# VHH binders against Probable cyclic pyranopterin monophosphate synthase (moaC): the designs that were tried, part 6

Target 1, 244 residues: Probable cyclic pyranopterin monophosphate synthase (moaC), of Pyrobaculum aerophilum (q8zyf8)
Amino acid sequence: MIVDISKKPDVFRYARASANADVKKCNTAVAAKAATVASRYLPFLHPLPLSATAWCKDGKFYVEGIAHWQTGVEMDVLFGVLVGLLGSGAVKIENLRVEIKQKQTTPPIIENVNTSEAPITREGDLVASAYGRMKVVNLDIVKNPVEKGHPIYAAQTAAALNAKRLCELLGGPCPSVQHFKIEIITSDSVEVRTFIKARDITPAPEALFSAGVALLTIWDMIKKYEKDENGQYPYTYISELHLD

## First folded at step 12 (VHH)

Design ac5 (from y06 with Y103F)
Fold by ESMFold2, look of step 18:
Structure ac5 (fold): chain B 244 residues (1-244), chain A 117 residues (1-117)
Amino acid sequence: as target 1 above (244 residues)
Amino acid sequence: EVQLVESGGGLVQPGGSLTLSCAASGFTFSSYDLAWYRQAPGKKRELVAYISSGGNIVYMKSVKGRFTISRDNAKNSVYLQMNSLRAEDTAVYYCAAEYGEDFIDYWGQGTLVTVSS
């Protein structure tokens, strides 16, 4: 279900997300763009007119977004960080999290940085797998249906759909997917493993992307129960996401 | 003006029961998700139980099976039945209302529950 926001007032909605990754060149243009279209890829997000910017500093990749609209933008900027890092060639991502989420009646201050393009290259094998882990407060909730549906089943479906669509965001040819599978388990955290075979170009970015999308879909479905009294996520984040 | 007014807090012995009530006014109650949060001294506020406008219910693991959240849209009220109370349940309990899913829109002022022999 896409939650009813029809009666929410328009206010300035702001969020900043970040992750740690070691990349040679940051593709901040692709990150900012991906944030603005996140609702086309994460199945329960509301479309909204997001303005986004992205930058790298000191081994961290950041996306921030603002909308004068009816709903928050934290999932959109998280998606931007994920895609931006994949467009930057990342094979290991740590601590993908919401740094801050706010709403206010006046425009927030946005970082005034030029986004940059980087060449998007694909290198790797035609068989790829990825692992991801997300810390949550309410792990038991993930195992059962919630208002929006069953988090695990929804995540599996969203990941499969998105594994075939990353190239729309990064540009260039799509891999010819021959096989995709995903396993999601709950231990002391939510863990995901994806596996992809492709015929013509490496699906390594898709293995990471589909794992990230699975975790972000779960996060979005349970976020009502994860946020603190100020709307922040001090204990909810994707701690690691990497190729096997 | 929006108001959420909690009542029913007090001192209770371990193993006892208590019912919290929250009366709401100033907004379309039936359209909102309702929740109970609690905050022990020196701790962060945490969700206890959540009931959506559509009637879907979620509990934190520590209270599942002991606490029951319910709502009465005709009376603009949300309740928390607390059974088998433990010392760890001692906290100020807050009523909360949320429309959509981005932020809690309204908070009550809280009611103190003390579980002590």
Scores: ipSAE 0.697, ipTM 0.879, lowest interface PAE 1.6, mean pLDDT 91
Fold by ESMFold2, look of step 16:
Structure ac5 (fold): chain B 244 residues (1-244), chain A 117 residues (1-117)
Amino acid sequence: as target 1 above (244 residues)
Amino acid sequence: EVQLVESGGGLVQPGGSLTLSCAASGFTFSSYDLAWYRQAPGKKRELVAYISSGGNIVYMKSVKGRFTISRDNAKNSVYLQMNSLRAEDTAVYYCAAEYGEDFIDYWGQGTLVTVSS
């Protein structure tokens, strides 16, 4: 289910997300674009008119977004960070999190630094796998249906679909997916493993992307139960996401 | 104008029962998700139980099987039946209302539940 927001007022919605990754050059253009279209990829996000910017500083990649709209933008900027890092050639991403989420009646004050790097080449084998781990406050909620549906089943479906769609965001050569598997385990955290075979072009970015999408889909489906009293996520984040 | 008023808190022995009520006014109750949160001394406020406008129910693991959330849209009220109470359930309990999934829109003032021998 896409939650009913029809009666929410338009106010300025702001969020900033970040992750740690060791990348040589930052593809901020891809990150900003991905954030603006995140609702096309994460199945339960509301479409909204997002303005987004991205930057790198001190080993971290950031995306911030603003919309004058009926719902928050934290999932959109998280998606932007994920895609931006994949477009920057990242093979290991740590601590993908919402730094802050706000709503207010006046426009937020932001500084816009626009720098872009050229897209990178794809490197890797024609068989790829990835691992991801997300910390959540209440693991038991993930194991059972919630209002939006079953988080695990939705994540599996979203990941499979998205394994075929990263090329829409990155451009360039597109792998033809021949096989996709996903395993989601709830232990002391939510863990995901993805496995992809493709022809001609490595699906390594797609292995990471589909794992990230699975975790972000779960996060989106349970976020009502994860946020603190101030609407923030101090204990919910993707702690690691990397190629195997 | 919007009000959420909790009642039913108090002192109770371990193993006892207590029913919390929250009376709402000033908004279209049937369209909102309702929840109970609690805050123990020195701890962060945490979700206890959540009931959506569509009837979907979620419980914190430590209270599942002992607590029951319910809502009565005709009376604009949400309830928390607490059974088999433990010392760890001692907290201020807050009623909350949320439309959409963004921020909690309305909070009650809280009612204290003390579980002590």
Scores: ipSAE 0.718, ipTM 0.887, lowest interface PAE 1.5, mean pLDDT 91
Fold by ESMFold2, look of step 15:
Structure ac5 (fold): chain B 244 residues (1-244), chain A 117 residues (1-117)
Amino acid sequence: as target 1 above (244 residues)
Amino acid sequence: EVQLVESGGGLVQPGGSLTLSCAASGFTFSSYDLAWYRQAPGKKRELVAYISSGGNIVYMKSVKGRFTISRDNAKNSVYLQMNSLRAEDTAVYYCAAEYGEDFIDYWGQGTLVTVSS
């Protein structure tokens, strides 16, 4: 389900997300763009008119976004960080989290940073796998249907669809996916493994992307149960996401 | 004006029971999700139980099987039946209402539950 926001007033919505990754050059242009179209990829997000910026500093990658709209933008900026890091060639991502989200009656001030882009470099075999782990407060909730549907089944579906769609965001040639497999385990955290075979082009970025999309889909479906009294996520984040 | 008014808190011995009530006014109750949160001394406020406008129910693991959340849209009220109470259930319990899913829109003032010998 896409939650009913029809009665919410327009106010300024702000969020900033970040992650750690060791990359040579940050593709901040693709990150900002991806944030603006995140609702096309994460199934339960509302479309909204997002303005986004991105930058990297001291081993961290940031995306912030603002909309004058009926709903928050934290999932959109999280998606921007994920795609931006994949567009920057990251093979290991840590601590993908919402640093802060806010709503207010006056426009927030956001940093104006020149963006940069580069073509993605695809390195690896025609078979790739990835692993991701997300910390959550309410792990039992992930295992059962919630109002939006079943988080695990939704994540599996979203990941499979998105395994074929990363190149819409990054450009360049697209892998012809021949096989996709995903396993989601709820241990003391939510763990995801993805496996992809492709015909002509390594699907290594798609293995990471589909794992990240699975975790973000689960997060979005349970977020009303994860946030604290101030609407923040102090204990919910993707702790690691990497190629196997 | 929006109001959420909790009642039913008090002192109870371990193993005992209490029923918390929250009476709501000033908004379209049937369209909102309702929840109980609690805050123990020195700890952060945490979700206890959540009931959506459509009747979907979620509990934190430590209270599942002992607590029951319910709502009565005709009476604009949400309830928390608390059984088999333990010392660690001692907290101020807050009623909350949410539309959409970005922020809790309304909070009650809280009602104290003390579980002690």
Scores: ipSAE 0.686, ipTM 0.876, lowest interface PAE 1.7, mean pLDDT 91
Fold by OpenDDE, look of step 12:
Structure ac5 (fold): chain B 244 residues (1-244), chain A 117 residues (1-117)
Amino acid sequence: as target 1 above (244 residues)
Amino acid sequence: EVQLVESGGGLVQPGGSLTLSCAASGFTFSSYDLAWYRQAPGKKRELVAYISSGGNIVYMKSVKGRFTISRDNAKNSVYLQMNSLRAEDTAVYYCAAEYGEDFIDYWGQGTLVTVSS
């Protein structure tokens, strides 16, 4: 279910997300673009007119966004960070989180940063595996159906669908996926393992992407229960996402 | 004017029971998700129980099996039945209303629940 926001007034909504990654060049253009189309890839996001910016600073990748709309944009910018880092050649992402989420009646001030593009270099074998871990406050909620559906099943489906779609965001050829597998475990955290086999091009980025999408899908589905009294996510974050 | 008014708080012994009520007015109650939050001294406000406009319910793990959230749209009210109360349940309990999933829209003033021998 896509949550009903039809009776909410348009207000300015802002969010900033970040992650730690060791990349030589930051593909901020890809990140910003990805944030604006996150709803096409995360199943329960509302499409909205988002303006997004991205930058790298001190080993962190940032994406922020604003919209004058009826719903928040935190998931959109999270998605932007994920895709941006993948587009930058990241093989490990750490501490992917929402820095801040705001709602206000006046336009927020956002950073004006220059966008940069980096060529995507794919390295690796025709098989790839990724691991992701997300910390949540209410792990038991992930194990059961919520308003949007069952988080695990939705995440599995979203991951499978998106494993084939990263090229739409990064450009270039798409791997011919021959096999995709995902496993989601709920222990003390949400853990995702993906495996992809491709015919012609290394699917390493796709393995990471699909794992990330799975986690973000779950996050989106439980976010109303994970947010604090101020609408923030101080304790919910993707702690690690990396190739095996 | 939007109002959420909690009632039913008080002093109770460990193992006791208490029912909190929240009466709402000033908005389309049936369209909103409702929740109970609590804030213990020196701690952050935390979600206790959530009931959507569609009737889906979630509980915080610490209260699951002991607390029951329910709503009566005809009375514009939400309730929290608390059983097997523990000292750690001591807090100010807040009623909250939310339309969508971005921010809580409305808060009550809170009602104090003290669990002590």
Scores: ipSAE 0.896, ipTM 0.949, lowest interface PAE 0.6, mean pLDDT 95
Fold by ESMFold2, look of step 14:
Structure ac5 (fold): chain B 244 residues (1-244), chain A 117 residues (1-117)
Amino acid sequence: as target 1 above (244 residues)
Amino acid sequence: EVQLVESGGGLVQPGGSLTLSCAASGFTFSSYDLAWYRQAPGKKRELVAYISSGGNIVYMKSVKGRFTISRDNAKNSVYLQMNSLRAEDTAVYYCAAEYGEDFIDYWGQGTLVTVSS
């Protein structure tokens, strides 16, 4: 379900997310735009009027977002980091996490950063697979239905749908998907593998995207049980996401 | 004003049982998710059990099968039945309430549970 927030007051909601990746040029424009439309892609997010900014520094990619609204924005900015890195040509992403989330009655201070756009280059075969791993505090919760539904089954569905939708965010020719598989297992963490076959151009970015979407969908569905007393996620993050 | 008041803590032998209660006031109880958290000395506060306004229940693995969370909306109260208590269950237990999904809105002051011979 999409949680009932109808009676929450508007306050300023802020979050900053980051990940490590080695990319030649950062597509911060795509990241910022993706964050503002994340609710179109992660199935249980509320639409909200997000202002988002992205930047790269010292091998890290950052997205921060602000909304004067009824719900938090950490999942939106995480999605922005994921898409921004894919739009920057990343094939390996590490430590995708929420650095901080806040709510407050006064506008937060945000740094003024410039956006940039990078062309997406697609390298790889017409068959691609990706692997992702997410650390969680409450691994057993992932295996069972929660208020929003079953995290694993919802993630499988969200990933399949999203495997066809990355080009809406990045632009350019879309791969003609001929086959998609996803496997999600729980070990000491949540692990995902995606497999995509396409007719025309490599679906390598889509393999990564769908794996990331699966993990973010699970995170969103269990986030009530993952946050600490201050609303932060000190132990929940996507530790790795890479092409096989 | 909003209050969450825990009670029922105390000293108990290993293998024993204890029931924690949390009485709430100052908000529309039936609309809120309720939870129990605990904090052992020198440790960070951790979720123990969560019960949504719709009745969905989640337990941490370490307590599943031993603890039972329940709520009584008519009495504005949430309970934690703790059975088969172990030394590692020793902690201050906190009641928490959340509307929506962004932050815990209200915290209780805590009640101490000590499991010792």
Scores: ipSAE 0.740, ipTM 0.899, lowest interface PAE 1.5, mean pLDDT 92

## First folded at step 16 (VHH)

Design ag1 (from ac5 with S52H)
Fold by ESMFold2, fold request of step 19:
Structure ag1 (fold): chain B 244 residues (1-244), chain A 117 residues (1-117)
Amino acid sequence: as target 1 above (244 residues)
Amino acid sequence: EVQLVESGGGLVQPGGSLTLSCAASGFTFSSYDLAWYRQAPGKKRELVAYIHSGGNIVYMKSVKGRFTISRDNAKNSVYLQMNSLRAEDTAVYYCAAEYGEDFIDYWGQGTLVTVSS
């Protein structure tokens, strides 16, 4: 389900997300754009009128977003970071997390940076695999249905659909997916492994994307139980996401 | 004016039982999710149990099977039945109410539970 927010007042909702990655040039334009359409890709997000910006500094990639609306924007900006790094050619992403989430009655102070485009390139074989790991407080909850549905089944479905849709966000030709497999296990963390075969162009970005989408879908479905008393996520984050 | 008032805290021996109550006023209780949080000495406040307006219930692993959350919409009240209490359950317990999913909207003042011989 998409949580009922029909009676929430409009206030300024702000969030900033970040991740570590070693990329040559940052595709911050793709990141900002992806954040604004995240609800089309993460199945239980509310549509909202997001303004977003993105930047790189000292090996970190940032997205922040603002909406005058009824719900928070942290999942939208997390999605923006994921897509922006894939559009920047990242093959390893670490510590994808929400740095801060706020609401307030006055417009927040925001980073004022210009976004930039970078060439979108695809390198790799026609068979790709990726691994992701997410730290959560409430690992046991992931194994069972919650208010929004079953986190694992929803993540599997969202990942399969999104494996075919990354090119909508990055531009260019889409891989013709010939096989997709995903495995989600809970150990001391939530772990995801994806495997994709494609016909004509490498699906390496899609392997990473589908793994990231699976983890973000789980996060979104359990976030009510993950946030602290101030609405922050000090112990919930995607610790690693990389090609095998 | 919104109020959440916890009661029922006290001193109890290990293995004992205690029932916490939270009486709510000032909002449409049946529309809100309700939760119990706790804060042990030197620790951060943590979720204990969550009961959704639609009836779904979530327990943290540390209390599952020992604690039971329930709500009575007619009395605007949420309860926490705590059984098989352990020393690590010693904490201030807080009632919380949330509409939507972004932030807790209302907090109670807390009630102290001490589990000691």
Scores: ipSAE 0.720, ipTM 0.892, lowest interface PAE 1.5, mean pLDDT 92
Fold by OpenDDE, look of step 16:
Structure ag1 (fold): chain B 244 residues (1-244), chain A 117 residues (1-117)
Amino acid sequence: as target 1 above (244 residues)
Amino acid sequence: EVQLVESGGGLVQPGGSLTLSCAASGFTFSSYDLAWYRQAPGKKRELVAYIHSGGNIVYMKSVKGRFTISRDNAKNSVYLQMNSLRAEDTAVYYCAAEYGEDFIDYWGQGTLVTVSS
């Protein structure tokens, strides 16, 4: 289910997300672009006109977004960070989280940062595996259907679909995926393992992307229950996402 | 004017039961998700139970099996039946209304529930 926002007034909405990663060059252009089209890849996001900016500073990758619309943009900017880092050649992502989410009646002031493009190099094996972990407040909610559906099943499907679509965001050739599998475990956190076999080029970025998408899908589905009284997510974050 | 008014709070012994009510006015009640939050002394406000406009219900683990959230759209009211109350359930309980999934739109003033022997 895509949540009904039809009667909600337009207000200015802002969000900033970040993650830690060791990248030599930051593909901020890809990140900003990805944020604006996140609804095409995350199943329950509302499409909305989003303006996004991305930057790297002190080992952290940031994406912020602004919209004058009926719903928040935090998931969009999270998605932007994920894609931006992948586009930057990251093989390990840590502490992917929402820094701040706001709504207001006046336009927010955001930094105008110059975007840069980094070339994407694909090197590696034709087989790739990735692991992701997400910390949540209400783990038991993930195990059962919620308003949007069952988080685990939705995440599995979203991951499978998106494993083939990263090239649309990064550019370049798409790996010919021969095999994809995903496992999601709910222990003390949400854990995702992805495996991809490709025919022609390394699917390593796709393994990470699909795992990330799975986790973000789950996050989106349970965010109503994960947010605090101020609408923030102080305890929900993707702690790690890396290639095995 | 939008109003959410909680009632039913009070002092109860451990193992006891209490029913909270929240009467809403000033908005299209049936279109909103409703929730109960609580805030214990010195702690942050936390979600207790959530009931969607479509009828889906979510409980926090700490109250699952003991609390029941329900709504009556005809009466513009939401309820929280609390059974097997524990000392740790002591808090100010707030009624909340949400349309969409971004921020809580409306809050009540809260009602105090004290569980003590």
Scores: ipSAE 0.885, ipTM 0.944, lowest interface PAE 0.6, mean pLDDT 95
Fold by OpenDDE, look of step 18:
Structure ag1 (fold): chain B 244 residues (1-244), chain A 117 residues (1-117)
Amino acid sequence: as target 1 above (244 residues)
Amino acid sequence: EVQLVESGGGLVQPGGSLTLSCAASGFTFSSYDLAWYRQAPGKKRELVAYIHSGGNIVYMKSVKGRFTISRDNAKNSVYLQMNSLRAEDTAVYYCAAEYGEDFIDYWGQGTLVTVSS
């Protein structure tokens, strides 16, 4: 379910997310745009009017978002970082996390950073596999249904759906997916493996994207239990996302 | 004025039982998720149990099978039945109320539970 926020007052919301990746050119425009439409891709996010910005600095990719609304924007900016890095040609993403989220009665100040768009080049095999790992505080919760549903099943469905939709965000052709499979394992962390075969163009970005979406879906579903007393996520993060 | 008031804490021997209560006022209780948190000396505050407005319940692994969270909307109260208490359960226990999924909206002042022989 999408959580009921109908009786909450509008409050100024802020969040910043980041990840480490080795990219030559950062597609910050794609990141900022993606953050504003995250609710279309992550099943249980509320649509909201989000303003977002993105930048790269010292090997880190950042996305900030602000809204005057009834719910937080941390998942939106996480999504922005994921898509931004994929749009930048990243094949490995590390330490994708929420830096901070805030609510306040005054408008938050975000940096006015000029965003740039990088050309997207798709090169590679028609078969691609990706691996993702997420560290969580309460791994046991992931294995059972929660208020939003069963995290594993929701993540599998979200991943399959999104494997076909990355092109909507990146602005290029969509691979004709011939085969998609996903495996989610809960050991000492949440691990996701995706496999995609396409007919015409490399689905490597889609493999990464679907794996990332699976993890973010799970994160969103358990975030009530993962947040600390201050609403932050100091111990929840996607540690690794890469092509195999 | 919003108020959450915990009660029922105290000293108990290992293996003993306690029931904590939290009485709420000043907000639409039935619309809120409720939770118990605890904070041991020198440690961070941690979630113990969660009961949603819709009735779904989540327990932390450390207390599953020993603790039971429940709510009574007619009494604007949430409870934590604690059985088979252990020394590591010693902490200040806090009642919390949350609407939505962003931040905890309201906190109680806490009640001390000491498990010691």
Scores: ipSAE 0.885, ipTM 0.944, lowest interface PAE 0.6, mean pLDDT 95
Fold by ESMFold2, look of step 17:
Structure ag1 (fold): chain B 244 residues (1-244), chain A 117 residues (1-117)
Amino acid sequence: as target 1 above (244 residues)
Amino acid sequence: EVQLVESGGGLVQPGGSLTLSCAASGFTFSSYDLAWYRQAPGKKRELVAYIHSGGNIVYMKSVKGRFTISRDNAKNSVYLQMNSLRAEDTAVYYCAAEYGEDFIDYWGQGTLVTVSS
């Protein structure tokens, strides 16, 4: 379900997310754009009028977003970081996390940076797999239905759909998916492995994207139980996401 | 104005039981999710149990099977039945209310539970 926020007042909602990745050129324009449309890809996010920006510094990729609206924007900016890094050619992403989430009466101060584009290229074979791992406080909750539905089943569905939708965000030639598999394992963390076979165009970015979407879908579905008393996520983050 | 007032804390022996209550006022109780959190000395505040306005319930691993959360919308109250108490359950217990999913909207002031000889 999409949580009922109909009676929440509008206040300024701010979040900043980041991840580590080794990329040559940062596609921050794609990241900012993706954040503004994240609700079309992560199934339980509320649409909202997000303003977003993105930048790279010291080996990290950042997205921040602001909305004067009824709900938080941390999942939107996490999605922006994921897509931005894929649009920057990343094949390994580490520590995708919410750095801070806030609500306040006054407008937050945001970074004064321009975004930039980078060429979007693809390298890899026509068969790709990816692995992702997310740290959570409440692992046993992932195994059972919660308010929004069953986290694992929802993640599997969201990943399969999104394996076909990355081109909407990045542009360029789109792989024709011939086969998709996903396995989600709950051990001491949430682990995802995706496998995708495509015709003519490598689906390597889609393998990473679908794994990331699966983890972000789970995160969104359990976030009420993960956030601390100040609304932050000190122990919840995607620790690694890479091709394998 | 909004109030969440916890009661029922106190001293109990290990293996004992205690019922916490939280009386709410100043908001439409039936529309809110309710939760119990706790904070032990030197530790971060942690979720104990969460009960949604629609009736779904979530327990943290450390208390599942020993604690029961419930709500009475007619009395604007949420309860925590704590059984098989352990020394590790010693903490200040806080009632919390949330509408939506962004932040906890309201906190109680807390009630102390001490589990010792």
Scores: ipSAE 0.749, ipTM 0.899, lowest interface PAE 1.4, mean pLDDT 92
Fold by OpenDDE, fold request of step 19:
Structure ag1 (fold): chain B 244 residues (1-244), chain A 117 residues (1-117)
Amino acid sequence: as target 1 above (244 residues)
Amino acid sequence: EVQLVESGGGLVQPGGSLTLSCAASGFTFSSYDLAWYRQAPGKKRELVAYIHSGGNIVYMKSVKGRFTISRDNAKNSVYLQMNSLRAEDTAVYYCAAEYGEDFIDYWGQGTLVTVSS
């Protein structure tokens, strides 16, 4: 279910997300673009006219966005960070989180940064595996159906779908996926393992992407219960996402 | 004017029961999700129970099986039945209303629940 926001007035919504990764060159253009179309990839996000910006600084990748709309944009910018880093050739992502989100009646001041594009290079075997871990406040909630559905099943479906769609965002050829497997475990955190076998080109980015999307899907589905009294997510974050 | 007014808080013995009520006014109650939060001394405010406008319910693990959230749209009220109360349940309990999924829109003033021998 996509939450009903039809009766909410338009207000300025802002959010900034970040993650740590070692990349030689940041593909910020891909990040910003991805953020604007996040709703096409994350099942339960509202489409909205997002203005997004991305930048790298001190080993962190940032995406911020603004919209004059009826709902928040934090998931959109999170998605932007994920895709941007993948487009930058990241094989390990750490501490993917929402830095801040806010709503206000006056336009917020956002950073003016120049975006850059980096060539996408694929390295690796025709088989790839990825692991992701997400810390949540209420782990038990992930194990049961919520308003949007069952987080685990939704994440599995979203991951499988997105494993075949990363090329739409990165602009290169799409691996011909021959096999896809995903496992989600809820122990002390939400853990996701993906496995992909492709016919022609390495699916390493897709392995990371699908794992990340699975986690973000779960996050989106439980975000109403994870946010603090100020609407923030100080304790919810993707701690690690990496290729095995 | 929007108002959320909690009631029913008080002192109760461990193992006891208490029912909190929240009376709402000033907005279209039936369209909103409702929730109970609590804040213990020296701790952060945390979600206790959430009931969506569509009727779906979510509990935090620590209260699951002991607490029951319910709503009465005709009375513009949300309730929290608390059974088998424990010392760790001691907190100020707040009712909240939310439309959408971005921010809590409205908060009550809170009602104190003290579980002590």
Scores: ipSAE 0.910, ipTM 0.957, lowest interface PAE 0.5, mean pLDDT 95

